# Ledger of designs, part 2: VH-VL binders against TBCC domain-containing protein 1 (tbccd1)

Target 1, 147 residues: TBCC domain-containing protein 1 (tbccd1), of Danio rerio (Zebrafish) (Brachydanio rerio) (a4qp31r305to451)
Amino acid sequence: PPGSRLVLMSQVCKQTLAKDSEKLNDVNIKLHRCSEAFIYLLSPLWSVTLDKCRNSTLVLGPVRTSVHIQSCENVRVVCVAGRLTIGGSFNCTIHSLTPTRPLLLPGNASLTLGPFHTQYPTLEDHMASAGLAVVPNLWNQPLLFGV

## First folded at step 1 (VH-VL)

Design b06 (framework fv_bexmarilimab)
Fold by ESMFold2-Fast, scan of step 1:
Structure b06 (fold): chain C 147 residues (1-147), chain A 121 residues (1-121), chain B 108 residues (1-108)
Amino acid sequence: as target 1 above (147 residues)
Amino acid sequence: QVTLKESGPTLVKPTQTLTLTCSFSGFSLSTSGVGIGWIRQPPGKALEWLAHIYWDDDKRYNPALKSRLTISKDTSKNQVVLTMTNMDPVDTATYYCARSEYGTPWYFDVWGQGTLVTVSS
Amino acid sequence: EIVLTQSPGTLSLSPGERATLSCTASQSVSSSYLHWYQQKPGKAPKLLIYAASSLQSGVPSRFSGSGSGTDYTLTISSLQPEDFATYYCQQYGSSPYTFGQGTKLEIK
């Protein structure tokens, strides 16, 4: 069933990784300890988690449920997602399109938020597949936890 | 006040293993964005980065020396330990530990005084 | 590995003069990750400039940095006796973190 598979991408280091396979449709992605990498995952995804990634750029196809960024450093993320959560991260730049307010958990510092600006062939079809084709963008209205 | 201090043997014989400890105060390695690096400098020569450990236990090693180096931390003791195997006279140098703060390795803002390690038979 | 090449290796000047020290990278480095250190004989290095152009607290305003991409410069506008030391550039943008070979600033 959709949303039941996990693809783990661990220790992607010093390389460019580009994937646009239908095999990634509706999968959960976890990127763990990736560094000095350019990662392009241009498929409609179920969820994406970035954990302990550094000095990397990630460009994601539309993510149906959530993008969660945790303990990342000097990372640039470009995404369309149902929900965006960021915790424990430093000097990260996120360009997003989200129908919900980005959630900033404790431990973040020096975050830059901007609007989603990327295009690729089939993007509109992927947005429809992820349920995100016609939604408002609340990228500029983050919600802070930790007061 | 932030301070770092290196400790360990000042004389090592060829083929032995060197273990150096960096003891620090005024900050915690559990704080997001904090890291400790080790840098060495042979007499009269340039600085060479050896290894780095971050708050989240992410470890980086100089590829030229990676097979010989191990870095670890004890957050509760405020210590970082560097181990270097198979010492050679060319490894004679002053060894420094230094702090990087706020996030991604911006810079080494506070340095220990350094400890001279001489490798000789 | 990004190699940082500093020039000149030695710079001989008199107090009051302007010093210009160069650092060139073998590959493009974000200016956010290019830093300058001062080292006096027998002492640990001291951070002077971070992120190519930001002056560290406590460092005199006569020190300034500039540059982007592969070319970076440290400038001392009017040398004081205490400024005669060795200066190192460093990049943190890519592992391994590397230092230049240093520029020794000596009194003429």
Scores: ipSAE 0.000, ipTM 0.490, lowest interface PAE 14.1, mean pLDDT 84

Design b07 (framework fv_bexmarilimab)
Fold by ESMFold2-Fast, scan of step 1:
Structure b07 (fold): chain C 147 residues (1-147), chain A 122 residues (1-122), chain B 108 residues (1-108)
Amino acid sequence: as target 1 above (147 residues)
Amino acid sequence: QVTLKESGPTLVKPTQTLTLTCSFSGFSLSTSGVGIGWIRQPPGKALEWLAHIYWDDDKRYNPALKSRLTISKDTSKNQVVLTMTNMDPVDTATYYCAHKYFGDSSYWFDPWGQGTLVTVSS
Amino acid sequence: EIVLTQSPGTLSLSPGERATLSCTASQSVSSSYLHWYQQKPGKAPKLLIYAASSLQSGVPSRFSGSGSGTDYTLTISSLQPEDFATYYCQQYGSSPYTFGQGTKLEIK
């Protein structure tokens, strides 16, 4: 069933990783301790979690449920997601398109938020597959939790 | 078995530039995730972070002091150098270098060098 | 910048007593980024507790840390003579990475 598979990408270091495979359709992605990496996952995804990543850039296809960013430093994320949450993270830049307000959990500092700005040939089809084809963008209306 | 030691002048005149060297052993700055930080402590006062540098030459500076600070590394010599311009009597402090590691989301400083007292006198 | 306020500034206790040291942040800090250091006179600081509650290797079990958000605590369950030192909390959640002003544990 969709949303039941987990793909773990651990310790991706000093490389460019680009995937646009149908094998990633509706999967959960966890990126853990990735460093000095440029990661492109251009498929409709179910969820994405970034944990303990550093000095990396991530460009994600539309994420149906949520993008969770935790304990990251000097990371840039470009995403379309149903929900965006950011906790414990330092000097991160997120360019997002999300129909819900980004949630800022405790422990963040020096965050920069901006609008989603990338494009690839199948993006609109992937947005439709993720249920995000026609949605407002609330990137500039974050909510602060845990203060 | 990581060891660090600070070296440099113990007395500096106002307006002069301070150059401190951190020499270390037991690890390499070519190892992914490894870094060195500089922290100072004026006599009887709290610790103040100054700067740090990582294995990949990523540099971070205290924003309040950034215009005065330069941090650099020489991986082949196992050394990190901190330069601070326009010294003032208020910069009198014990200056420490410390090991920092990010690879395991380790955001603390340990171990520390013994520290070197720098006195700025007019 | 995040300001860390430690209280009390000085804590006078006898060996065998429990010490409780507080660190309050001016804004929320993830527990993953809150650390405690011990500094003895004339010596460099030494890491005691990292990520609010994790005991550093080689540190006696009488030391423990707790807390979340803006309020953090360091506890020493039964003071030994060697524990009389100054303790600093530190946050890594925001640049500049700041330290508290310290709590000095002194013998009563």
Scores: ipSAE 0.000, ipTM 0.491, lowest interface PAE 15.1, mean pLDDT 84

Design b08 (from b01 with heavy chain H99R S100M Y101T D102Y W103D G104F T105S Y106G F107Y; framework fv_bexmarilimab)
Fold by ESMFold2-Fast, scan of step 1:
Structure b08 (fold): chain C 147 residues (1-147), chain A 120 residues (1-120), chain B 108 residues (1-108)
Amino acid sequence: as target 1 above (147 residues)
Amino acid sequence: QVTLKESGPTLVKPTQTLTLTCSFSGFSLSTSGVGIGWIRQPPGKALEWLAHIYWDDDKRYNPALKSRLTISKDTSKNQVVLTMTNMDPVDTATYYCARMTYDFSGYDYWGQGTLVTVSS
Amino acid sequence: EIVLTQSPGTLSLSPGERATLSCTASQSVSSSYLHWYQQKPGKAPKLLIYAASSLQSGVPSRFSGSGSGTDYTLTISSLQPEDFATYYCQQYGSSPYTFGQGTKLEIK
């Protein structure tokens, strides 16, 4: 069923990955210890977790449930997501479109938040597939929690 | 729809060079991450990976066969070519080409395979 | 080179039974690069599971994969007649990208 698959991308280093395949539709993505990488996952995704990634740029298709960024450094993320949470991260920039307030967990420093401005073919269809078509963007209203 | 098809001689003599072409449609080898590999299977035996070429022309070879193998691509023709020198009867096998979009995605589409028999 | 050893070599079961197929690597492989394929006689292999546990599009939900490090498992929860085939694991973490020797799943 949708949302039951997990794809682990571990140790993606010093390379560019770009993907828009239907095999990533409704998949959970975990990116772990990626570094010096440019990663484009342009499909409607179920969830995305970034853990201990460094010096990397990620551009994500619409993420139905959540994007969770944990223990990352010098990472840029561009996403549309139902929920965005960021913890333990340093010098990261997130450009987002989220109908919920971004949650800033303990341990963050030097975060930059901005609005989502990226376009690609089929984005609108992917937004609808992820249940995120025509939603308000609360990127500029983060909520600090547990500090 | 994604399709791949192997073509080349079905019979080669010992010491000759084998050249196989993989022709594909439904995707481009200019897409970042995409690559095509060659895998063979001798009759009744297991699969053996031979070589892989990526969108950026990065090439990987099975070290056991590297001195005999050359892989190349022509992105404009949607073709990947494998060349194998000094053919021997033990190289008799069905040869497959297959697409991989990322190293974590596995070989998701395969050609039908072409049987190459090496005999005098 | 990383050697993948599959067990058992042949597994004889009846439709409706659960099948468990093992793949053991001679050294640790990231689960992101462990894949499972099904091959029927005279046909090309078909990708079933990629990255150890991700079900390929169009593959029935009775197929599942699990594992990490050196030990990986493919499970078929309730065998159908069409599932009797040879199954191969592959690692794509370190060149050469090796396949196991295969497990043949047969009736009775």
Scores: ipSAE 0.000, ipTM 0.495, lowest interface PAE 16.2, mean pLDDT 86

Design b09 (framework fv_bexmarilimab)
Fold by ESMFold2-Fast, scan of step 1:
Structure b09 (fold): chain C 147 residues (1-147), chain A 118 residues (1-118), chain B 108 residues (1-108)
Amino acid sequence: as target 1 above (147 residues)
Amino acid sequence: QVTLKESGPTLVKPTQTLTLTCSFSGFSLSTSGVGIGWIRQPPGKALEWLAHIYWDDDKRYNPALKSRLTISKDTSKNQVVLTMTNMDPVDTATYYCAHSGFYEGDYWGQGTLVTVSS
Amino acid sequence: EIVLTQSPGTLSLSPGERATLSCTASQSVSSSYLHWYQQKPGKAPKLLIYAASSLQSGVPSRFSGSGSGTDYTLTISSLQPEDFATYYCQQYGSSPYTFGQGTKLEIK
């Protein structure tokens, strides 16, 4: 079933990892304690969670449900996602295309938000597969938790 | 150097089960994104994909043959095993195993001819 | 299932000529998952091109691939005697993974 598989990428350190296989279609990705890494996951994904990652750059294919960034430091994320949430993170830059307002949870400092700027040959097909082909981009309208 | 080699019986009787082993070197099947597939080619015919197994034990089978196929791996031995039940003369073919990575190319074994006859 | 149709079925050319082989998919395939193989009689298929346009290590530069969506092409710019073989395209973007029926490149 779509959305039922989880791929855990733990402690990806000091390397470049690039993946664009059908095997990642509709998969949940969790990246945990990755550091000094450049990670490219260029497939239509179900969800992505980044937890305790540092000094890393992530470029994601379209994410159907959500991208959640938690307790990260010096991380750059480039994504198209149904929803984006960021908590407990410092000095992070997120370039996004999302039809929902980014949600800023408690504990963030020094965040930079910008529009999605990446292109690759199959991007439009992947956006359609994730249900994100014709959607508005609310990247510049973040919502603070509790306000 | 990436190398793969198929091994198993070269002659099989109708209704028997075929077991083929792919032994490889130069990479690990525990590496994220890596998989091994099995492909066959009957004499004078096109290539036909049978099954694939990936680093995270995800298995894919050709729906036309799925009920007859089982694929498994032993990462510590650098081996992938394909089992095919109820062999028939039309299953006579050269059987190949091949390495795949995402955006990367495949590396193929030499193939092993399996003849099914009484 | 995605059906790959190769054309022509047989291509007769002389050494030094340019060969253009086509592979058409019944539905869109990401170029990242399109391979080209060369097969000589009695031998295993040899990967030539992966991801539609990336040349496999050790393959001569006269081979090139291009295309996207449903239309893919393999080109050999100046045929050498060793290039006369059967060529197959393959997609692995969607299960079941499928191959074309092959194009036989033969000496005129």
Scores: ipSAE 0.000, ipTM 0.470, lowest interface PAE 14.1, mean pLDDT 84

Design b10 (framework fv_bexmarilimab)
Fold by ESMFold2-Fast, scan of step 1:
Structure b10 (fold): chain C 147 residues (1-147), chain A 126 residues (1-126), chain B 108 residues (1-108)
Amino acid sequence: as target 1 above (147 residues)
Amino acid sequence: QVTLKESGPTLVKPTQTLTLTCSFSGFSLSTSGVGIGWIRQPPGKALEWLAHIYWDDDKRYNPALKSRLTISKDTSKNQVVLTMTNMDPVDTATYYCARTKVYTYGSGTYEYFDYWGQGTLVTVSS
Amino acid sequence: EIVLTQSPGTLSLSPGERATLSCTASQSVSSSYLHWYQQKPGKAPKLLIYAASSLQSGVPSRFSGSGSGTDYTLTISSLQPEDFATYYCQQYGSSPYTFGQGTKLEIK
């Protein structure tokens, strides 16, 4: 069923990883301890979690449910997502298109938020596949919780 | 609180020079990232951008009209002046001034017109 | 210059219906530089949506924008009488800054 599979990408280090496969359609992605990497996951995804990643740039296809960023440092994330949550992170930049207010959890410092600005040939189809084709962007209205 | 208003002649003869003034309140053109643009709209047609002036006196002109356009500001009077030479009947339009802001956030930069004047109709005829 | 083409030219609908307006760019434009304006007869344009999907303060939540690259959409989820107007998309990414030709939303 859609949203039942998990793809774990751990310790992606000092490389550029680009994936646009239909095998990533509606999967849950967890990126764990990636460092000095440029990661492009250009498929409609179910959810994405970044945990303990450093000095990396992530460009994501539309994420149906949520993007969760936890314990990251010097990371840039570009995404379209149903929800965005950020906790325990330092010197991170997130460019997003989200129909809900970004949620800032405890432990963040030096966060920069901006609007989604990236394009690729199948983006519109992927936004429709993720249920995000016609949504407002609340990137500039973050909500603080527990800080 | 923010207001802009265009003023100038409503009727211009062919070959004459048009001078329009944009008077504004509620903000200062000394503020970093702030500018004033001029946009026109011929009757029943689309909007056409003409020129910009920014807080740092940087100026931008539509290349199709650049030889005819001059934009200047008087920050102390809260005014921006647009001059367009050699007017022709095809230049008949409603002329608007609008405030613009240059904004950067992370690696993103964007700019848009957030407040517009009411517009002034300029008719070019003999 | 970047040419913006809006479709349809005229859209005839009734209050309560959903309106979908398209704007297509002749070359790729960053969504950060794509904006939507509403203009009523005899009045100045009013900013509705900036950066493709961000709602301007004071604009009702029934308005939404989406899109990227060359294809952008403005949606009004349930038309109110005051929404019948002409809508323009604009790109601010490169000079000259250009507007689409407009979509006129009229009562059926």
Scores: ipSAE 0.000, ipTM 0.465, lowest interface PAE 20.8, mean pLDDT 84

Design b11 (from b01 with heavy chain S32Y D56N S100R Y101D D102S W103Y G104L T105G; framework fv_bexmarilimab)
Fold by ESMFold2-Fast, scan of step 1:
Structure b11 (fold): chain C 147 residues (1-147), chain A 120 residues (1-120), chain B 108 residues (1-108)
Amino acid sequence: as target 1 above (147 residues)
Amino acid sequence: QVTLKESGPTLVKPTQTLTLTCSFSGFSLSTYGVGIGWIRQPPGKALEWLAHIYWNDDKRYNPALKSRLTISKDTSKNQVVLTMTNMDPVDTATYYCAHRDSYLGYFDYWGQGTLVTVSS
Amino acid sequence: EIVLTQSPGTLSLSPGERATLSCTASQSVSSSYLHWYQQKPGKAPKLLIYAASSLQSGVPSRFSGSGSGTDYTLTISSLQPEDFATYYCQQYGSSPYTFGQGTKLEIK
């Protein structure tokens, strides 16, 4: 069933990882403890979790349900997602297109938010596959949780 | 308030190079996602996309005209410049610059256009 | 190159009538990358609808768009005098990014 598989990418360090395979269609991605990496996952994804990553850039194809960023430092994320949540993160930049307001959980500092503006050859088809082809962008209307 | 205005020569001779400048206000071309495109329209004919440039200096050209086109920006002056070499009478058209800030590729604000006539 | 063919070339109607304008692509285009512009004589084009069906801010609700794949439609539910203009569709699905030849909407 779509959304049932998890692909774990752990300790991707000092490398460029680029994937655009249909094997990533509708999968859940977890990136854990990646550092000094450039990661491109250019497929329609189900969900993405980025945990304890540092000094890295992540470019995602459209993510149907959610992108969750937790405990990251000096990370740049470029994404289209149904929902975006960021917690415990420092000096991160997120360029997003989300039809829902980004949720800023406790523990963040020095976050920069901007709009999504990335293009690749199959992006249009992936937007449609993820149910995100025509949606409003609320990137500039974040919600704060906690103090 | 977003405004764009094209400037340059109104008359160009065959084989010469055309240089057009787009001057804008109300936004910055250093803002993430923002770009400026050039579109032309010969009298009584359809619109034709020529080129566009983004905040990060990424450039895209119409493949049919790529060898003749150069687009550049000066963000401190709020200007984008288009050059087109080897002008021909068929290049007679109104040239527009236009703002974009969406990955969907639409142009939401346009300059008034400048008519460039190519004649000997 | 994706060719956009608009029909009819000229549409003659009276104020108050419904206008239906078609745009057909030579190959499939995602609706996300299909946009509509209005152009009045001597003026620059104005964005009306983006992503096939999304109404641009400030555009009257009588304008609507629909379609997918190769077939797209712009509808004006009740024509006002200011709506008589030329309408262009545009695709951004693949380079070169192209416009249709236009449909001229004129008073009967």
Scores: ipSAE 0.000, ipTM 0.521, lowest interface PAE 12.6, mean pLDDT 86

Design c01 (framework fv_ciduvectamig_arm2)
Fold by ESMFold2-Fast, scan of step 1:
Structure c01 (fold): chain C 147 residues (1-147), chain A 123 residues (1-123), chain B 110 residues (1-110)
Amino acid sequence: as target 1 above (147 residues)
Amino acid sequence: QVQLQQSGPRLVRPSQTLSLTCAISGDSVSSNSAAWSWIRQSPSRGLEWLGRTYYRSKWYNDYAVSVKSRITVNPDTSRNQFTLQLNSVTPEDTALYYCAREDYSGWDAFDIWGQGTLVTVSS
Amino acid sequence: QSALTQPASVSGSPGQSITISCTGTSSDVGGYNYVSWYQQHPDKAPKVLLYEVSNRPSGVSSRFSGSKSGNTASLTISGLQAEDQADYHCSSYTSSSTYVFGGGTKLTVL
């Protein structure tokens, strides 16, 4: 069923990875300890988690449920997502289109938020496939969750 | 257990090429969670990282600016080893040379070191 | 010269605490949390003591701790023991995808 597969991309280092495969449709992506990488995943995705990534740029196709950024440093993320959460991260820039308010969890510093600005040939079809074709963008209304 | 064993000449004449080999056991030189580095130590400059080689779908090299014009770090997958070649050596290249594993899977540090090879550059 | 600045020497008596500083720039220590510390006994290769500023490898005593503020990382050794007498080297990843080291600090346990 959709949303049941996990694709782990671990230690993607000093390379450009570009995927637009139908095999990524509705999968969960975890990027773990990627460094100095440019990663383009231009498919409708179920969820994306970035964990301990650094000095990298990620451009994501529409993500149905959530993009979660944890313990990342000097990372740029460009995404359309149902939810965006960011925790434990330093010097990161996120350009997003989200119908919900981005959640800023504890441990962040030097974050920059901006609107989604990317285009590719099948983007609108992918947005429809992810259930995100007609949604408001609340990128500029983050919620702070501290303790 | 991962071990690094160094070999190569200990005396090199000025203007010649310094060549050292590091043999790897317990891991693969093409491991995608490691990089393989050369680091030297001298009284005048302390520890200096010189360069690395590593495999991520293809082979990559990075070199310190100070040696980039003279250095090559090469992997050899058939012998599971990597080498240092440093051209046009001068007495300033006299140092204790180490090979080391750079761990990309967790530490981002040099977690395994070779025994060291003292190389003297003199006439 | 060394890219990172460390004191040349530090000394203490058994049971005391000492701190060694390691100062760089925003392109190395200040820009990244990839500072490591190495302990080196005479005629031995360096051994990783701390990584990612403050993390200890399995088997490293909790007497060793690390921190960072701005462009300066610090190694603190509490409860000094005779076996701690060694050279201590800091290292940092750089914006050029290289590594730089400090000049090393000789610790003398009196």
Scores: ipSAE 0.007, ipTM 0.570, lowest interface PAE 11.1, mean pLDDT 87

Design c02 (framework fv_ciduvectamig_arm2)
Fold by ESMFold2-Fast, scan of step 1:
Structure c02 (fold): chain C 147 residues (1-147), chain A 122 residues (1-122), chain B 110 residues (1-110)
Amino acid sequence: as target 1 above (147 residues)
Amino acid sequence: QVQLQQSGPRLVRPSQTLSLTCAISGDSVSSNSAAWSWIRQSPSRGLEWLGRTYYRSKWYNDYAVSVKSRITVNPDTSRNQFTLQLNSVTPEDTALYYCARDYGEFYSFDYWGQGTLVTVSS
Amino acid sequence: QSALTQPASVSGSPGQSITISCTGTSSDVGGYNYVSWYQQHPDKAPKVLLYEVSNRPSGVSSRFSGSKSGNTASLTISGLQAEDQADYHCSSYTSSSTYVFGGGTKLTVL
């Protein structure tokens, strides 16, 4: 079924990684310990988890369920997602379009939140495929949890 | 179509520096989706990756441990090319040398130069 | 010695299937899905045959397939043809941001 596959991207270091394959449609992505990387995943995704990444920039296609950012430092994320959660992270910038309030978990410091405004040729079709084509953006209304 | 064209001496004496150039067409040496590698092939070692150069906000190099003390891979953005310099060569450096593009999206060598047979002999 | 282990040679008859293995460690083949296979005919540069374990570039026959289990990647060639006679090389990206190659496998089509 959709949402059952996991693609692990581990230790992507000092590289540009760009993928727009239909093979990434409705997959779960885990990015672990990436550093000094530029990562573009321009497909409709099921979920994305970013864990222990540093000094990196991530540009994601629409993510149907959730983007979870954990224990990251000096990371930029550009995403459209059903939900966004951020925990344990320092000096990160997230530009998002989310129909739900971003959830800020304990341990964050020096976060910058901004609206999503990136464009690519198939973006609108991918947003429709992820169920996110006509939704409000609550990027500027974060919810603090655990405080 | 990306093309890689190699040039440089085919005979080098022991203790000298081996210098090869790879000219790029159809892509930029500073493309942030590519890296530019040197790979050699010999009967005794097979294919052996030597090193690469690439641009990601600044220039980076990665080198194989076996040659790290003797090797430099340098880009030249004005001529859209990159070079291999291998110092203090020995007969064991006799090999067919290739330049190649390692494409960042695939982590694979998708275009190769024609190859240059370098003989290290007195 | 090469960092990745391949058999030196394999052979098969036309129409048969053969498999070539490529064994590394958790810091290369086992740690990433960045295994590539290259086909090399005599006096030619290697040509990419598979990338990211199992993806085929445009123009590569579906007879060539790839898989990975743990620290071992495999290239399978089905329906062997005479033109498949060549050397086959595997490579992997490593945790040190380097590349390693296997020793190469000579395929003989009998």
Scores: ipSAE 0.000, ipTM 0.507, lowest interface PAE 16.9, mean pLDDT 86

